# VH-VL binders against GTPase-activating protein rrc-1 (rrc-1), part 23

Target 1, 194 residues: GTPase-activating protein rrc-1 (rrc-1), of Caenorhabditis elegans (q20498r280to473)
Amino acid sequence: LELTDLYMRTGKKVPVIVEKCCASIEDQGIVTGIYRQCGIQSNIQRLRAKFDSGAEPDLHEFGQRDIYSVSSLLKQYFRQLPNPLFTYQAYPKLIEAFEKEDSLSEKVESLRFSLETMPEAHYRTAKFLMEHLTRLCKSKSLTDMTSKNLAIVWSPNLFRPPPTLNGADTHLLSGLNVHTAICDFFIENSESLF
Key: E = the ipSAE of ESMFold2; O = the ipSAE of OpenDDE; V2 = 0.75 times the mean of E and O plus 0.25 times the DockQ between their complexes.

## First folded at step 17 (VH-VL; framework fv_refanezumab)

Design k48 (from k34 with heavy chain N59I; at its last look DockQ between E and O 0.47; V2 from the best seeds 0.00; counts 0 for: pae E 2.03 > 2)
Fold by OpenDDE, look of step 17:
Structure k48 (fold): chain C 194 residues (1-194), chain A 121 residues (1-121), chain B 112 residues (1-112)
Amino acid sequence: as target 1 above (194 residues)
Amino acid sequence: QVQLVQSGSELKKPGASVKVSCKASGYTFTDYYMNWVRQAPGQGLEWMGEIDTNTGEPIYADDFTGRFVFSLDTSVSTAYLQISSLKAEDTAVYYCARDDFYDLGYYFDYWGQGTLVTVSS
Amino acid sequence: DIVMTQSPDSLAVSLGERATINCKSSQSVLYESNNKNYLAWYQQKPGQPPKLLIYWASTRESGVPDRFSGSGSGTDFTLTISSLQAEDVAVYYCQQYYNWPTFGQGTKLEIK
């Protein structure tokens, strides 16, 4: 289901699954390798089925026992969106804005503008997720997950080249994949961007 | 002691419906998921799906969507399996089985005695 | 779905001898986070429901005799009966629960 369609049906700008998973992870997921370690597929599937049916399962039951299933569920959710969180339409604008040789302030302004072109549901969800990841970075001493590490894990789930563009084209910037670099920038500058 | 007691054998004609019950006792009914497992004559075990005893929300395996419905009556600690539009291939023993989701395991520690459903013209 | 394959399909063992049943999964059922194998073994006698013997690949269920043991990790698992007793005649099933539950096809154990 498209984020926009979900918003139209529920009236919620951020999906319940995103809010619940992020809250659970912030509460009980401050552990080593959060978002990097894979969860148990059966638990991921159970949770996904419940959310898809409109239920709001209590993620507290998983807690420290299997918080990685919750984190995997969240990544999977974004990966399976028909239109990625950072939309196909905004994708070329974001890449162009990021690759420009501008000052930090100019780059932030250009990216902010590009982000605001996205549908409301995508923008609000992106804001929510980036703020969550930014908060999580504050616990890097406990999780070993820096903004860069989080970007490496998350960028494949959040960015996807439009179908009209050949996915074989890889953009590298500063030794990193451009998607990873952009995602890292979003996490580090979330307060200014959103 | 934990017990799962199922309803008796059923003989049905094709196209009819059947409802199998599974009454739980000896434990808190809502603390465990209830599962259904099918076993055709002389065949192996097939997981059909589960039902959340707290919310009543069912999850069906891919091969058991449509004609199969899980339900609950929590007031009597009973789970139900309803099969509609019965076919000859539905002839099997159906088991209810408990699993503890708190230990993160889909293993089944207690089973009903099974209910034979025979579909014959 | 994870496919479970048991071997052999049938086994005849003399009383007091060791019985060995193997189970292979098409994918690993080892969860690296907790280092547990999501695998169970069941015993089913004629006209009875399955009875849980082993869970987490090697943990014996309460009341199960010591002669039953489970071993293995990843994709290869084994159920061993150290000294076969007459009451052990049954069909044995392995089951994974890393994904949606799936069972092996069963192994019929008889006395030689």
Scores: ipSAE 0.831, ipTM 0.929, lowest interface PAE 0.6, mean pLDDT 94
Fold by ESMFold2, look of step 17:
Structure k48 (fold): chain C 194 residues (1-194), chain A 121 residues (1-121), chain B 112 residues (1-112)
Amino acid sequence: as target 1 above (194 residues)
Amino acid sequence: QVQLVQSGSELKKPGASVKVSCKASGYTFTDYYMNWVRQAPGQGLEWMGEIDTNTGEPIYADDFTGRFVFSLDTSVSTAYLQISSLKAEDTAVYYCARDDFYDLGYYFDYWGQGTLVTVSS
Amino acid sequence: DIVMTQSPDSLAVSLGERATINCKSSQSVLYESNNKNYLAWYQQKPGQPPKLLIYWASTRESGVPDRFSGSGSGTDFTLTISSLQAEDVAVYYCQQYYNWPTFGQGTKLEIK
């Protein structure tokens, strides 16, 4: 389900699954390799089905046994969005703004303008997620997950180039380095961007 | 005590359908997943899939997509397995078995007594 | 699917003696993040459903006698019955639940 459609159905700008998983990770997920280590697929699928049905599972109890399935579920949720978190529509402008501007303040300003063009559900959910990842970086000595490490594992789930780009543009507009770099920038500068 | 009581044996011809019931008692039905396990004569155990007794959402093992349908009637704490277009190779004992969502494992502490479905021309 | 292979396929043991059943998985069922092995053992007597004996590789289910023990880690697991009794005649199955559950083919335990 698209984020804007979910918002219209529920009245919630940030999906319940995102809110609850982030809270669970901040509570119980200050562990080595959070978001890098994979969970168990059957546990992830059961947990996803609970959220898709509108149930509200006890993530404190679940996370006591398998916090890596909570973090894996959250990444899977974003990876499977029909329109990625940062949208196909904003993607080219975000990449251009990131690569074009040399000064930090002008880069932030240009990115902020592009981010604000996203639908409300995408904007609010992106703000929520980036602020979560920013807070998590404060625990890097315990998790071994720096902002760059988080960006490496998160960027594939957040950015997809529009399907209409040709192969030459794919090399320029997509690639692990550029998606990782912009994701790392968002994590480090979330307070200024949102 | 916890009990899972299944419906009686069935004798069917190829192409027919069968619906096996599994009635739970002695616990809160919607707190546990219900699983279905097949055992062909003289063979081992094969997990067929599960149904979430709270939401009604099924998950099927790869070999059991299509002709096999799980369903519930929570008002009588009962799970159902329906098999359509029966084939001779569907001859087996079918078990229901429960597990707790928060145990985070598919180990089954209680099983039904089994229902023999025989498919013979 | 994770394939579970048991050995031997049948075993004859004298009353009061030790019985040992091996179970191997095609991939590790140890989840290193919680350090648990996702493995269970079941006993199935003729005409009866399976009965859970052991989960998490080595934890006995409530009411299971102390003569039953599970051991092993990763891909290699063992069920041991330290002093076989007549009531232990059954087929024994291992089962992984690291992913969607799969069972071993079973090991028939008989009295010699």
Scores: ipSAE 0.572, ipTM 0.822, lowest interface PAE 2.0, mean pLDDT 90
ESMFold2 (binder alone), look of step 17: mean pLDDT 92; pTM 0.945

Design k49 (from k34 with light chain N99H; at its last look DockQ between E and O 0.58; V2 from the best seeds 0.68)
Fold by ESMFold2, look of step 17:
Structure k49 (fold): chain C 194 residues (1-194), chain A 121 residues (1-121), chain B 112 residues (1-112)
Amino acid sequence: as target 1 above (194 residues)
Amino acid sequence: QVQLVQSGSELKKPGASVKVSCKASGYTFTDYYMNWVRQAPGQGLEWMGEIDTNTGEPNYADDFTGRFVFSLDTSVSTAYLQISSLKAEDTAVYYCARDDFYDLGYYFDYWGQGTLVTVSS
Amino acid sequence: DIVMTQSPDSLAVSLGERATINCKSSQSVLYESNNKNYLAWYQQKPGQPPKLLIYWASTRESGVPDRFSGSGSGTDFTLTISSLQAEDVAVYYCQQYYHWPTFGQGTKLEIK
């Protein structure tokens, strides 16, 4: 389900699964390699099924035993969105703003304008997630996850280039590097961008 | 005082249907998944799948996605296995078994006594 | 699916002697993040449901006699009965739960 459709059905701009998983990670997920280490697929599948059914599982109890399945579920949720968090529609503007502008202030301003073109559900969910990752960076001495490390594991779940007819292989390889860089920038500058 | 009590043996002809019950007592029914395990005569154990007792959502093992239906009646803490279009190869003992969702260890600490379903012409 | 293979298929052991049953998984069932092996052992006597003996590879279920022990890690596991008793005649199954559950084919234990 697309984020805007979920917002229309629930009235919530940030999906419950996103809110609860982020809270759980901030509570119990200050552990080595959070978001880098994978959980157990059957745990992830059961947990996803609970959320898909509209249940609200006790993530405090679940996370005591397998917090990496909570973090894996959250990444999977974003990877499976029909329109990525940072949307196909905003993608070209975000890339251009990031690559073209050299000064920090100009880059932030241009990115901010492009982010504001996204549908409300995407904007609010992106704000929520980036602020979560920014807060998590404060614990890098315990997790071994710097903003760059988080960007490496998160960017594939957040950005997909729009379909193109030309240069797909070259564009994809180049886009993977820039996706990490822009994600890292978002994590480091979330207060200014949102 | 955990108990899982299953319905009695069934003798059926090919093409018929059967519904096996598993009544739970002595614990909070919705804290545990209910699992179904098949054991054909002289054979080992096969996990058939599970049902989430608080949502009613089943999850079937690949070989059991068609003719096998899991259901619940939570008002009497009972899980059901229904098998339609019975075949001779469905002759087996069917067990219910529970596991705790929050232990995240899918081992089965309590089992029903088993229900023999015999499919014969 | 993770395939569980037990050996031997059957064995006969004298009363009071040690019985050893092996179980091998087709892939590791050790979750390194919590350092737990996702493996259980069950005893099934004729005409009865399976009974849980051991979980997490080596943790004995409540009420299970001390003569039963589990060991091993990763892909190779062992159930040991240190002093076989007459009531231990049964079929023994290993079961992994690292992914959706699968069982070994069973090992029939008899008294010699």
Scores: ipSAE 0.551, ipTM 0.810, lowest interface PAE 2.0, mean pLDDT 91
Fold by OpenDDE, look of step 17:
Structure k49 (fold): chain C 194 residues (1-194), chain A 121 residues (1-121), chain B 112 residues (1-112)
Amino acid sequence: as target 1 above (194 residues)
Amino acid sequence: QVQLVQSGSELKKPGASVKVSCKASGYTFTDYYMNWVRQAPGQGLEWMGEIDTNTGEPNYADDFTGRFVFSLDTSVSTAYLQISSLKAEDTAVYYCARDDFYDLGYYFDYWGQGTLVTVSS
Amino acid sequence: DIVMTQSPDSLAVSLGERATINCKSSQSVLYESNNKNYLAWYQQKPGQPPKLLIYWASTRESGVPDRFSGSGSGTDFTLTISSLQAEDVAVYYCQQYYHWPTFGQGTKLEIK
């Protein structure tokens, strides 16, 4: 289901599954390798089915037992969006804005503008997720997950080239994939961007 | 003592429907998921799906969508399997089995005695 | 889906001798987070439902004789009966639950 359609149906700008997973992870997921360690497929599938049916499983109770399945559920949710979190429409604008040789302030302004072109559901959800990841970075001493590490894990789930573009094209900036670099920038500058 | 007691054997014609019951006792019915497992004559075990005994939400295996419906009557701690448009290949023993959602793995510690459903013209 | 393959399909063992049944999964069923293998073993006698023997690959269910043991990790697992008894004649199934549950095809154990 599209984020925009979900918003129209529920009136919630951020999906309940995103809010619940992020809350559970902030509470119980301050552990080594959070978002990098894979969860159990059977648990992920059962939880996903619950949310898809409109139910809300107790992730607080579940997180005490298997927090990595919660983090994997969240990644999977974004990966399976028909239109990725950073939309196909905004994708070329974001790439262009990021690749320009601008000052930090100019880059932030350009990216902010591009982000605001997205549908409200995508913008609000992106803001929510980036703020969550920014908070999580504060616990890097416990999780070993820096902004860069989080960006490496998350960028494939949040960015996809539009179908009209060759998905085989790779953009590298300073030895990093451009998607990873943009995601890292979003995490480090979330307060200024959103 | 935990017990799962299923309804008796059924003989049906192709195209008919059957509803198998599984009555639980000796534990809190809503604390465990109920699963259904099929076993054709002389064949192995096939997981058909599960039902959340709290919400009534079913999850079906890919091969068991459409004609198979899981349901509950929590007032009598009973789970049901309904098969519509029966086919000869539906001839099998059907088992109910419980599992714990969070604390225990997806293994089945208690089983019903099984219900033989025979579909013959 | 994870495919479970047992070997052999049938086995004949003399009374008092060791019986060994193998089970392979097409993917690992080891969860790195808790270091548990999501693998169970069942015994099914004629006309009866399956009975749980082993879960977490090596934990014996209550009431199961100590001659039954499970071992292995990742993709390769083994059920061992140290000294075969007459009442052990049955079909044995392995089952993974790392993904949606799937069973092995079964191994028929008979007395030689």
Scores: ipSAE 0.872, ipTM 0.942, lowest interface PAE 0.5, mean pLDDT 95
ESMFold2 (binder alone), look of step 17: mean pLDDT 93; pTM 0.949

Design k50 (from k34 with heavy chain N59Q; at its last look DockQ between E and O 0.16; V2 from the best seeds 0.00; counts 0 for: placed apart)
Fold by ESMFold2, look of step 17:
Structure k50 (fold): chain C 194 residues (1-194), chain A 121 residues (1-121), chain B 112 residues (1-112)
Amino acid sequence: as target 1 above (194 residues)
Amino acid sequence: QVQLVQSGSELKKPGASVKVSCKASGYTFTDYYMNWVRQAPGQGLEWMGEIDTNTGEPQYADDFTGRFVFSLDTSVSTAYLQISSLKAEDTAVYYCARDDFYDLGYYFDYWGQGTLVTVSS
Amino acid sequence: DIVMTQSPDSLAVSLGERATINCKSSQSVLYESNNKNYLAWYQQKPGQPPKLLIYWASTRESGVPDRFSGSGSGTDFTLTISSLQAEDVAVYYCQQYYNWPTFGQGTKLEIK
């Protein structure tokens, strides 16, 4: 289900699965390699199916036994969105703003403008997730996960180029490098961007 | 006392359908997943898949995604396995078995007595 | 899929003697997050459903006699019956649940 449609159905700007998984990770997931280490696929699938059906499983009990499946589920949720978190529509503007601007202040301003063009559900969920990842960076001594480490494992789940931008071999490789860089920038500058 | 009671044996011809029932008692039906396990004559155990008794959502093992359908009637605490377009190789005992979601694993503490389905011309 | 291989395929043991059944998985079923081995053992007597004996590799299910024990970790597991009784004649299955469940092929235990 697309984020805007979910918002219209539930009245919640941030999906319940995102809110609950982020809270669970901040509660029980300040552990080595959070978001880098993988969970168990059958546990992830059962947990996903519970959320998709509208059930609200007890993530405190679940997380005591398998917190890496909670973090894996959250990444999977974003990977499987029909329109990615940062949307196909905003993607070229975000990439252009990040690549073209030389100064930090100009880059922040251009990115902020482009982020604000996204639908409300996408904007609010992106803000929520980036702020969560920013908070996790404060625990890097316990998790061994810096903003760059988080960006490496998160960017593939957040950005998909639109079909009209898939093409030249060198362009595609450049786009992959920029996904990690822009994600790292979002994590480091979430307060200024959102 | 936890009990899973299955419907009686079935004799069918190829191409027919069968519906096996599994009635639960002695516990809250919707607190446990229901699983189906197949055992062909003289052979071992094969997990077919599960159904979430709380949500009604089934999950099938890869080899069982076509002709096999899991369903529920929660008003009578009963799970069902329906097999369509029966083939001779579907001849087996079919078991229902339960597990607890929060145990985070598929180990089965209670089983039905089994239902023999025989498919022959 | 995680393939579970038992040995031996069949075993004959005298009453009161020790029976040992081995189970190997094609990949580790130890989850380092919680340090648990995702492995169960079942007993199946002729004409009956399987009965859970052991879960988490070594935890005995309620009502299972003390003579049954499970051991091992990672890829190698053992079911031990310390003093075989006549009622222990059955086929024994190991099963992993690290992912979607798979069973070993079974080990038939008989009285010598």
Scores: ipSAE 0.573, ipTM 0.819, lowest interface PAE 2.0, mean pLDDT 90
Fold by OpenDDE, look of step 17:
Structure k50 (fold): chain C 194 residues (1-194), chain A 121 residues (1-121), chain B 112 residues (1-112)
Amino acid sequence: as target 1 above (194 residues)
Amino acid sequence: QVQLVQSGSELKKPGASVKVSCKASGYTFTDYYMNWVRQAPGQGLEWMGEIDTNTGEPQYADDFTGRFVFSLDTSVSTAYLQISSLKAEDTAVYYCARDDFYDLGYYFDYWGQGTLVTVSS
Amino acid sequence: DIVMTQSPDSLAVSLGERATINCKSSQSVLYESNNKNYLAWYQQKPGQPPKLLIYWASTRESGVPDRFSGSGSGTDFTLTISSLQAEDVAVYYCQQYYNWPTFGQGTKLEIK
């Protein structure tokens, strides 16, 4: 289901699954390798089925909070969006804005503008997720997950080149592909961008 | 009645590969997760991982990554375990076991009869 | 991983007598919200696969004789055979599924 359609049906700009998973991670997910380690697949599917049915499952129903299953569920949710969190429409604008040799302030301004062109549901959800990841970075001493590490894990779930573009082209910036670099930038500058 | 029938015993040399099959019957194959459990001679039970019988997506326990591959043929309700680069320590009985997906419990209500894999030079 | 430890490793009991097997988990497998213990017991006879006896710590699987019972909560669990029969000779395993499944090392039950 598209984020925009979900918003139209529920009136919520951020999906419940996103809010609940992020809250759970912030509460119980300050652990080594959060978002990097995989959870129990069967548990992930059980949780997803309940959310899809409109229920709000107990994230502890499988015993001890399987926080890695929760984190995997959240990644899976974004990966399976028909239109990625960072939309196909915004994708070329974001890439262009990021690749320009601008000052930090100019780059932030350009990216902010591009982000604001997205539908409300996408923008609000992106804001929510990036702020969540930014908060997690504050606990990197406990999780070993830096903004860069989080960007490496998350960028494949949040960015997809539009079907009209050649996805085989890779752009490397600062030792990272362009998607990872943009995601890292979003995490590090979330307060200025959103 | 629910049955899980596994392939016969295997004798392999180190470095070889083996593929064990587990054929399910008596129920809808895709309604339950399939698991694999290893038991070395005279030893206890070790959970190896699970496979989603709908999507074919596997999940491996930490000690069973790399050389172990789960797969399916849903057309014949069969799950497979492939072990590559066999080692002597891989000598064990391998079980397929059904997970009751709907009860939220990760316990195994039906088991295959087991397949002995012996690795010897 | 949650470590399961059974005791004793082996047990000899006379026919008709009570057999008791204990299982301890390295951490609680009780979910407080639903008050369920994520613990199962299996029986494995020689040359056979494990057979499910008990799940949720105390629920008997269909077809399992009444002489088998499971009890306990949190970290300490017990499998009891009220009156040992000849066909009960086997290795018994506890298993937690509060997290990724792990088994106890097994308890060998023999006739005295």
Scores: ipSAE 0.134, ipTM 0.705, lowest interface PAE 1.8, mean pLDDT 92
ESMFold2 (binder alone), look of step 17: mean pLDDT 92; pTM 0.946

## First folded at step 18 (VH-VL; framework fv_refanezumab)

Design k51 (from k47 with light chain Y97R; at its last look DockQ between E and O 0.43; V2 from the best seeds 0.00; counts 0 for: pae E 2.6 > 2)
Fold by OpenDDE, look of step 18:
Order: structure tokens, then C-alpha cells, then sequence
Structure k51 (fold): chain C 194 residues (1-194), chain A 121 residues (1-121), chain B 112 residues (1-112)
């Protein structure tokens, strides 16, 4: 289900699954390798099914701490969005803004403008997630997850080149890992960007 | 005491349907997932899928989608397996087995006695 | 899916001797969150359903004799019967539930 459609149906600017998973991780997910370690697939699917049904499951319902399944569920949710969190429409603008501007202030302004062109559901959810990841970075001494590490893990789940750009502009992205760089920038500058 | 009692043996023609029941007793039915396991004659165990006894939501293994349907009647603590468009290769013993709703390490700790389904022309 | 491979396919052991069955998973079934291996062992006698023997790789189910033990971690696991009894003749299966459950192909244990 599209984020915008979900927003129209529920009136929630940020999906409940995103809010609940982030809250759970901030509470109990301050552990080594959070978002890198895989969860239990069966538990991930069980939780997903409950959220999809409109339920708000207890993320501790399995009786033991299973925070990696929660983090995996969250990544999976974004990965499976028909239109990525950072939309196909905003994608070229974000890439251009990030590559064109050299100064920090200009880059922030250009990216901020590009982000604001996204549908409200995508913008609000992106803001929420980046703020969550920024907060999580404060505990890097405990998790070993820096902003860069988090960006490496998250960028594949949040960015996809538009189908129309596939093949034609792939050479611009090859070798640069621009998605990771942009994601890292979003995490480090979330307060200024959103 | 915990018991899972399944329905009796079935003999069916190809193309027919069968519905196997598994009645649970001795525990709270909704506190455990119910699993289905197939065992062809002289072969090993195959996990078919599970059903959430609280919501009725099934999760099927990849090889057991389409013709296989899990369902519940919670009022009588019974789980059902329905197989449609039966084939000769569906000939097997089918087991129900409970799995703890809470991940406490109790895997398939209780099993039904099994139901033989024979598909023959 | 995680593939479970047992060895040997069949085993003949004398009464009172040690029986050893191995199980290998195609990927690790150790879960870092609780540091437990999601590996179980089952015993199946002819005409009967499987019976749970071991879970968490090394924990005996209630009522299981002490001669049964499980060991291993990650991808390599072993079921040991320290002193084979006549009633232990059966097919044994390992099972993982780190992902959706999958079983080994089974090991037939007989008396030599």
C-alpha cells in the first residue's frame, strides 16, 4: 500500500508501524549492530500481518526481547513500499541538489526545498525516520552504529532510481554510492533539513 | 492434559476435496499457533504452514499455497486443513502440531495422531 | 529457506553403545538477541507422530531420558544417545525455526 493511500485512509501522517517500531527500538534497541542484525523471519512476518490487519501488536508479544525482528520489520516495510520513501518524483531533484551544491548551507537549502516537494505522507514519514536515526546515533558508543553505518544499512531501503532513469543515468550513480552519502547527510543534518 | 485429536482416515478420488480437523484440549487454544505438517509414505516431515489461533491468519509454506486452506473454529478449539483438487501426490499423513505463541523455546511440543489421506483413482 | 542436512541417513548401533546423529543448517540458526540456537530434535516411531526431544539445541523436553543430549551452535549440531536402549529405535529429525520451519531428511536408527 502506498504511503499516501495509507494516509488518506487512516489520517495518520506517519504509519503506525513506523511509529511503534521506532519507539520500541529507542526504548530497547540500544544494542550492538541494531539495524544490521537480522531478525527471525517468522516473527517478522507475524508482526507484519498484524499491522496490515490494522492491529497494533505488542512488539514484545513473543515473550522475549526480539528487537532485531522489530528493526528488520521496519526496514522491510520501507523496502516494500511501491513508491520509495524518497519518491521516484523527488529522486532526480535530490541527487542534483546533493551533487551540485558545494557549500553546506547551499546544499541544505537545496535539499530542504527538494524534500518539501514530496507528498505530505512521504515528507512527514521521512522526517520522522531521520529524526529517529539521528537520536539513535547519540548511542553509537553502545550500538557501534554511526550515521554512516546507519546510512549504509538504510539507503537501499529508502532510495530507488526511477524506472525511466534505469540504464540511462546509472553511470552517474555507479561507484559513488550517492544514496548512502545522501542518507548519511540526512541523518547528520535532519534538524536543518526537516 | 494437552491433547490434539485429528479426524479419521480419508479415501478420495483425484480432483475431490478433503477437510481434516484437529481438536485441541487441555490448554488455552488461542495461546498457541497451530501448525500443519505433511509426511508422504516413507518420506520425511514437511512443514505446510501455521495459523494464528487468535486472528485466524494463516501463513503458508511456499509449496503449499493455493489448494491448501487453514481455518479455525475457536468455539470448539478446532483447527482445519482443507485440500482441494486432490492429486495422487497429496497422499500422505497430515499432522497438526502446536507451537507456543510466545517464543519460549517450546517448538512443536504436542502433535495430533495424524490423518492419512489417500488419493486414488 | 534454510536447508537442514542430517548425517548419516541410517545408523546401526549396539545396545548400550553411543549413537551420534549430526545435523547441518545451510545458514546459522543462532539468534543474537537471546544467544539461542533455534534448533530442535524429534523422535518418530513407526505409526506414531513425532515427539519433541530437544529444543534450543541442548535443552531436553520434559520426560526425555538423560541419555539424550543435544549440542552444537551456529550451523553444526549433534544429537547423542549415550547408551542406546531398545526403545530408542526410531527415525530422528532435526528442525530449525530461525526462519520458517524446515526439517532434516531424517536418520533411521536401528540396533546392530
Amino acid sequence: as target 1 above (194 residues)
Amino acid sequence: QVQLVQSGSELKKPGASVKVSCKASGYTFTDYYMNWVRQAPGQGLEWMGEIDTNTGKPNYADDFTGRFVFSLDTSVSTAYLQISSLKAEDTAVYYCARDDFYDLGYYFDYWGQGTLVTVSS
Amino acid sequence: DIVMTQSPDSLAVSLGERATINCKSSQSVLYESNNKNYLAWYQQKPGQPPKLLIYWASTRESGVPDRFSGSGSGTDFTLTISSLQAEDVAVYYCQQRYNWPTFGQGTKLEIK
Scores: ipSAE 0.803, ipTM 0.908, lowest interface PAE 0.7, mean pLDDT 93
Fold by ESMFold2, look of step 18:
Structure k51 (fold): chain C 194 residues (1-194), chain A 121 residues (1-121), chain B 112 residues (1-112)
Amino acid sequence: as target 1 above (194 residues)
Amino acid sequence: QVQLVQSGSELKKPGASVKVSCKASGYTFTDYYMNWVRQAPGQGLEWMGEIDTNTGKPNYADDFTGRFVFSLDTSVSTAYLQISSLKAEDTAVYYCARDDFYDLGYYFDYWGQGTLVTVSS
Amino acid sequence: DIVMTQSPDSLAVSLGERATINCKSSQSVLYESNNKNYLAWYQQKPGQPPKLLIYWASTRESGVPDRFSGSGSGTDFTLTISSLQAEDVAVYYCQQRYNWPTFGQGTKLEIK
């Protein structure tokens, strides 16, 4: 289900699965390699089915046994969005604004403007996720996950080039490199951007 | 005490349908997945799939995605297995077995007594 | 699918002697993040449903006699009955839950 459609159905700007998983990770997921370590596919599938049906699993109890499946579920949720979190529509503007050789303040301004063009559900969910990742970076000595490490594992789940861009081999490779860089920038500058 | 009590044996002709019941007692029915396991005569155990008793969502093993339907009646703590278009190779004992969603670990701690379904011309 | 292969298919053991049943998985069932092997052993006596004996490869279920023990890790596992009793005549199955469940083909244990 598209984020905007979910928002219209529920009135909630951030999906329950995102809220619950982030809270669980902040509570029990300050562990080595959070988001880098992969969970167990059958556990992830069971959790996803619970959330898709509208059930609210006890993630405190679940996370005591397998927090890496909670973190993997959250990444999978974003990877499987029909329109990625940062949307196909905003993607060219975000990349252009990020790659332009500007001062930091000008870059932040341009990115903020482009982020604000996204639908409300995408904007609010992106804000929520980036702030979560920024808070998690404060625990890098315990998790071994710097902002760059988080960006490496998160960016493939957050950015997809529009389908009309998919055919260019060299452009795709360039876009993949910049996805990590822009994700890292978002994590490091979330307070200014959102 | 935890019990899973299944319906009695069935004798069916090819092409018919059968519905096996599994009535649970002694625990909170919606806290556990219900699984179905097949055992053909003289053969081993084969997991058919599960149903989430909390949500009603089934998940079928690949070989069981067509003629096999899992369902529930939570008001009487009962899970059902329905098999349509019965074939001779469906002759087997069918077991229900439970496992805990939060005990990610692994195991079917309680089993029903089994229901023999015989499909013969 | 993770394929579970047991050996032997059947064995006969004298009362009071040691019985050993092996189980091999086609891929590791060790979840390195929590260091647990997602492997269980079941006992099925004639005409009865399976009964859980061992989970996490080596943890006895409550009420299972001390003569039953499980060992192994990764892909190779063993169920041992240290002193065979008459009531231990059964078919024994290993089962993994590292992914969706699969069972070994079973090992029939008889008294020699």
Scores: ipSAE 0.479, ipTM 0.785, lowest interface PAE 2.6, mean pLDDT 90
ESMFold2 (binder alone), look of step 18: mean pLDDT 92; pTM 0.940

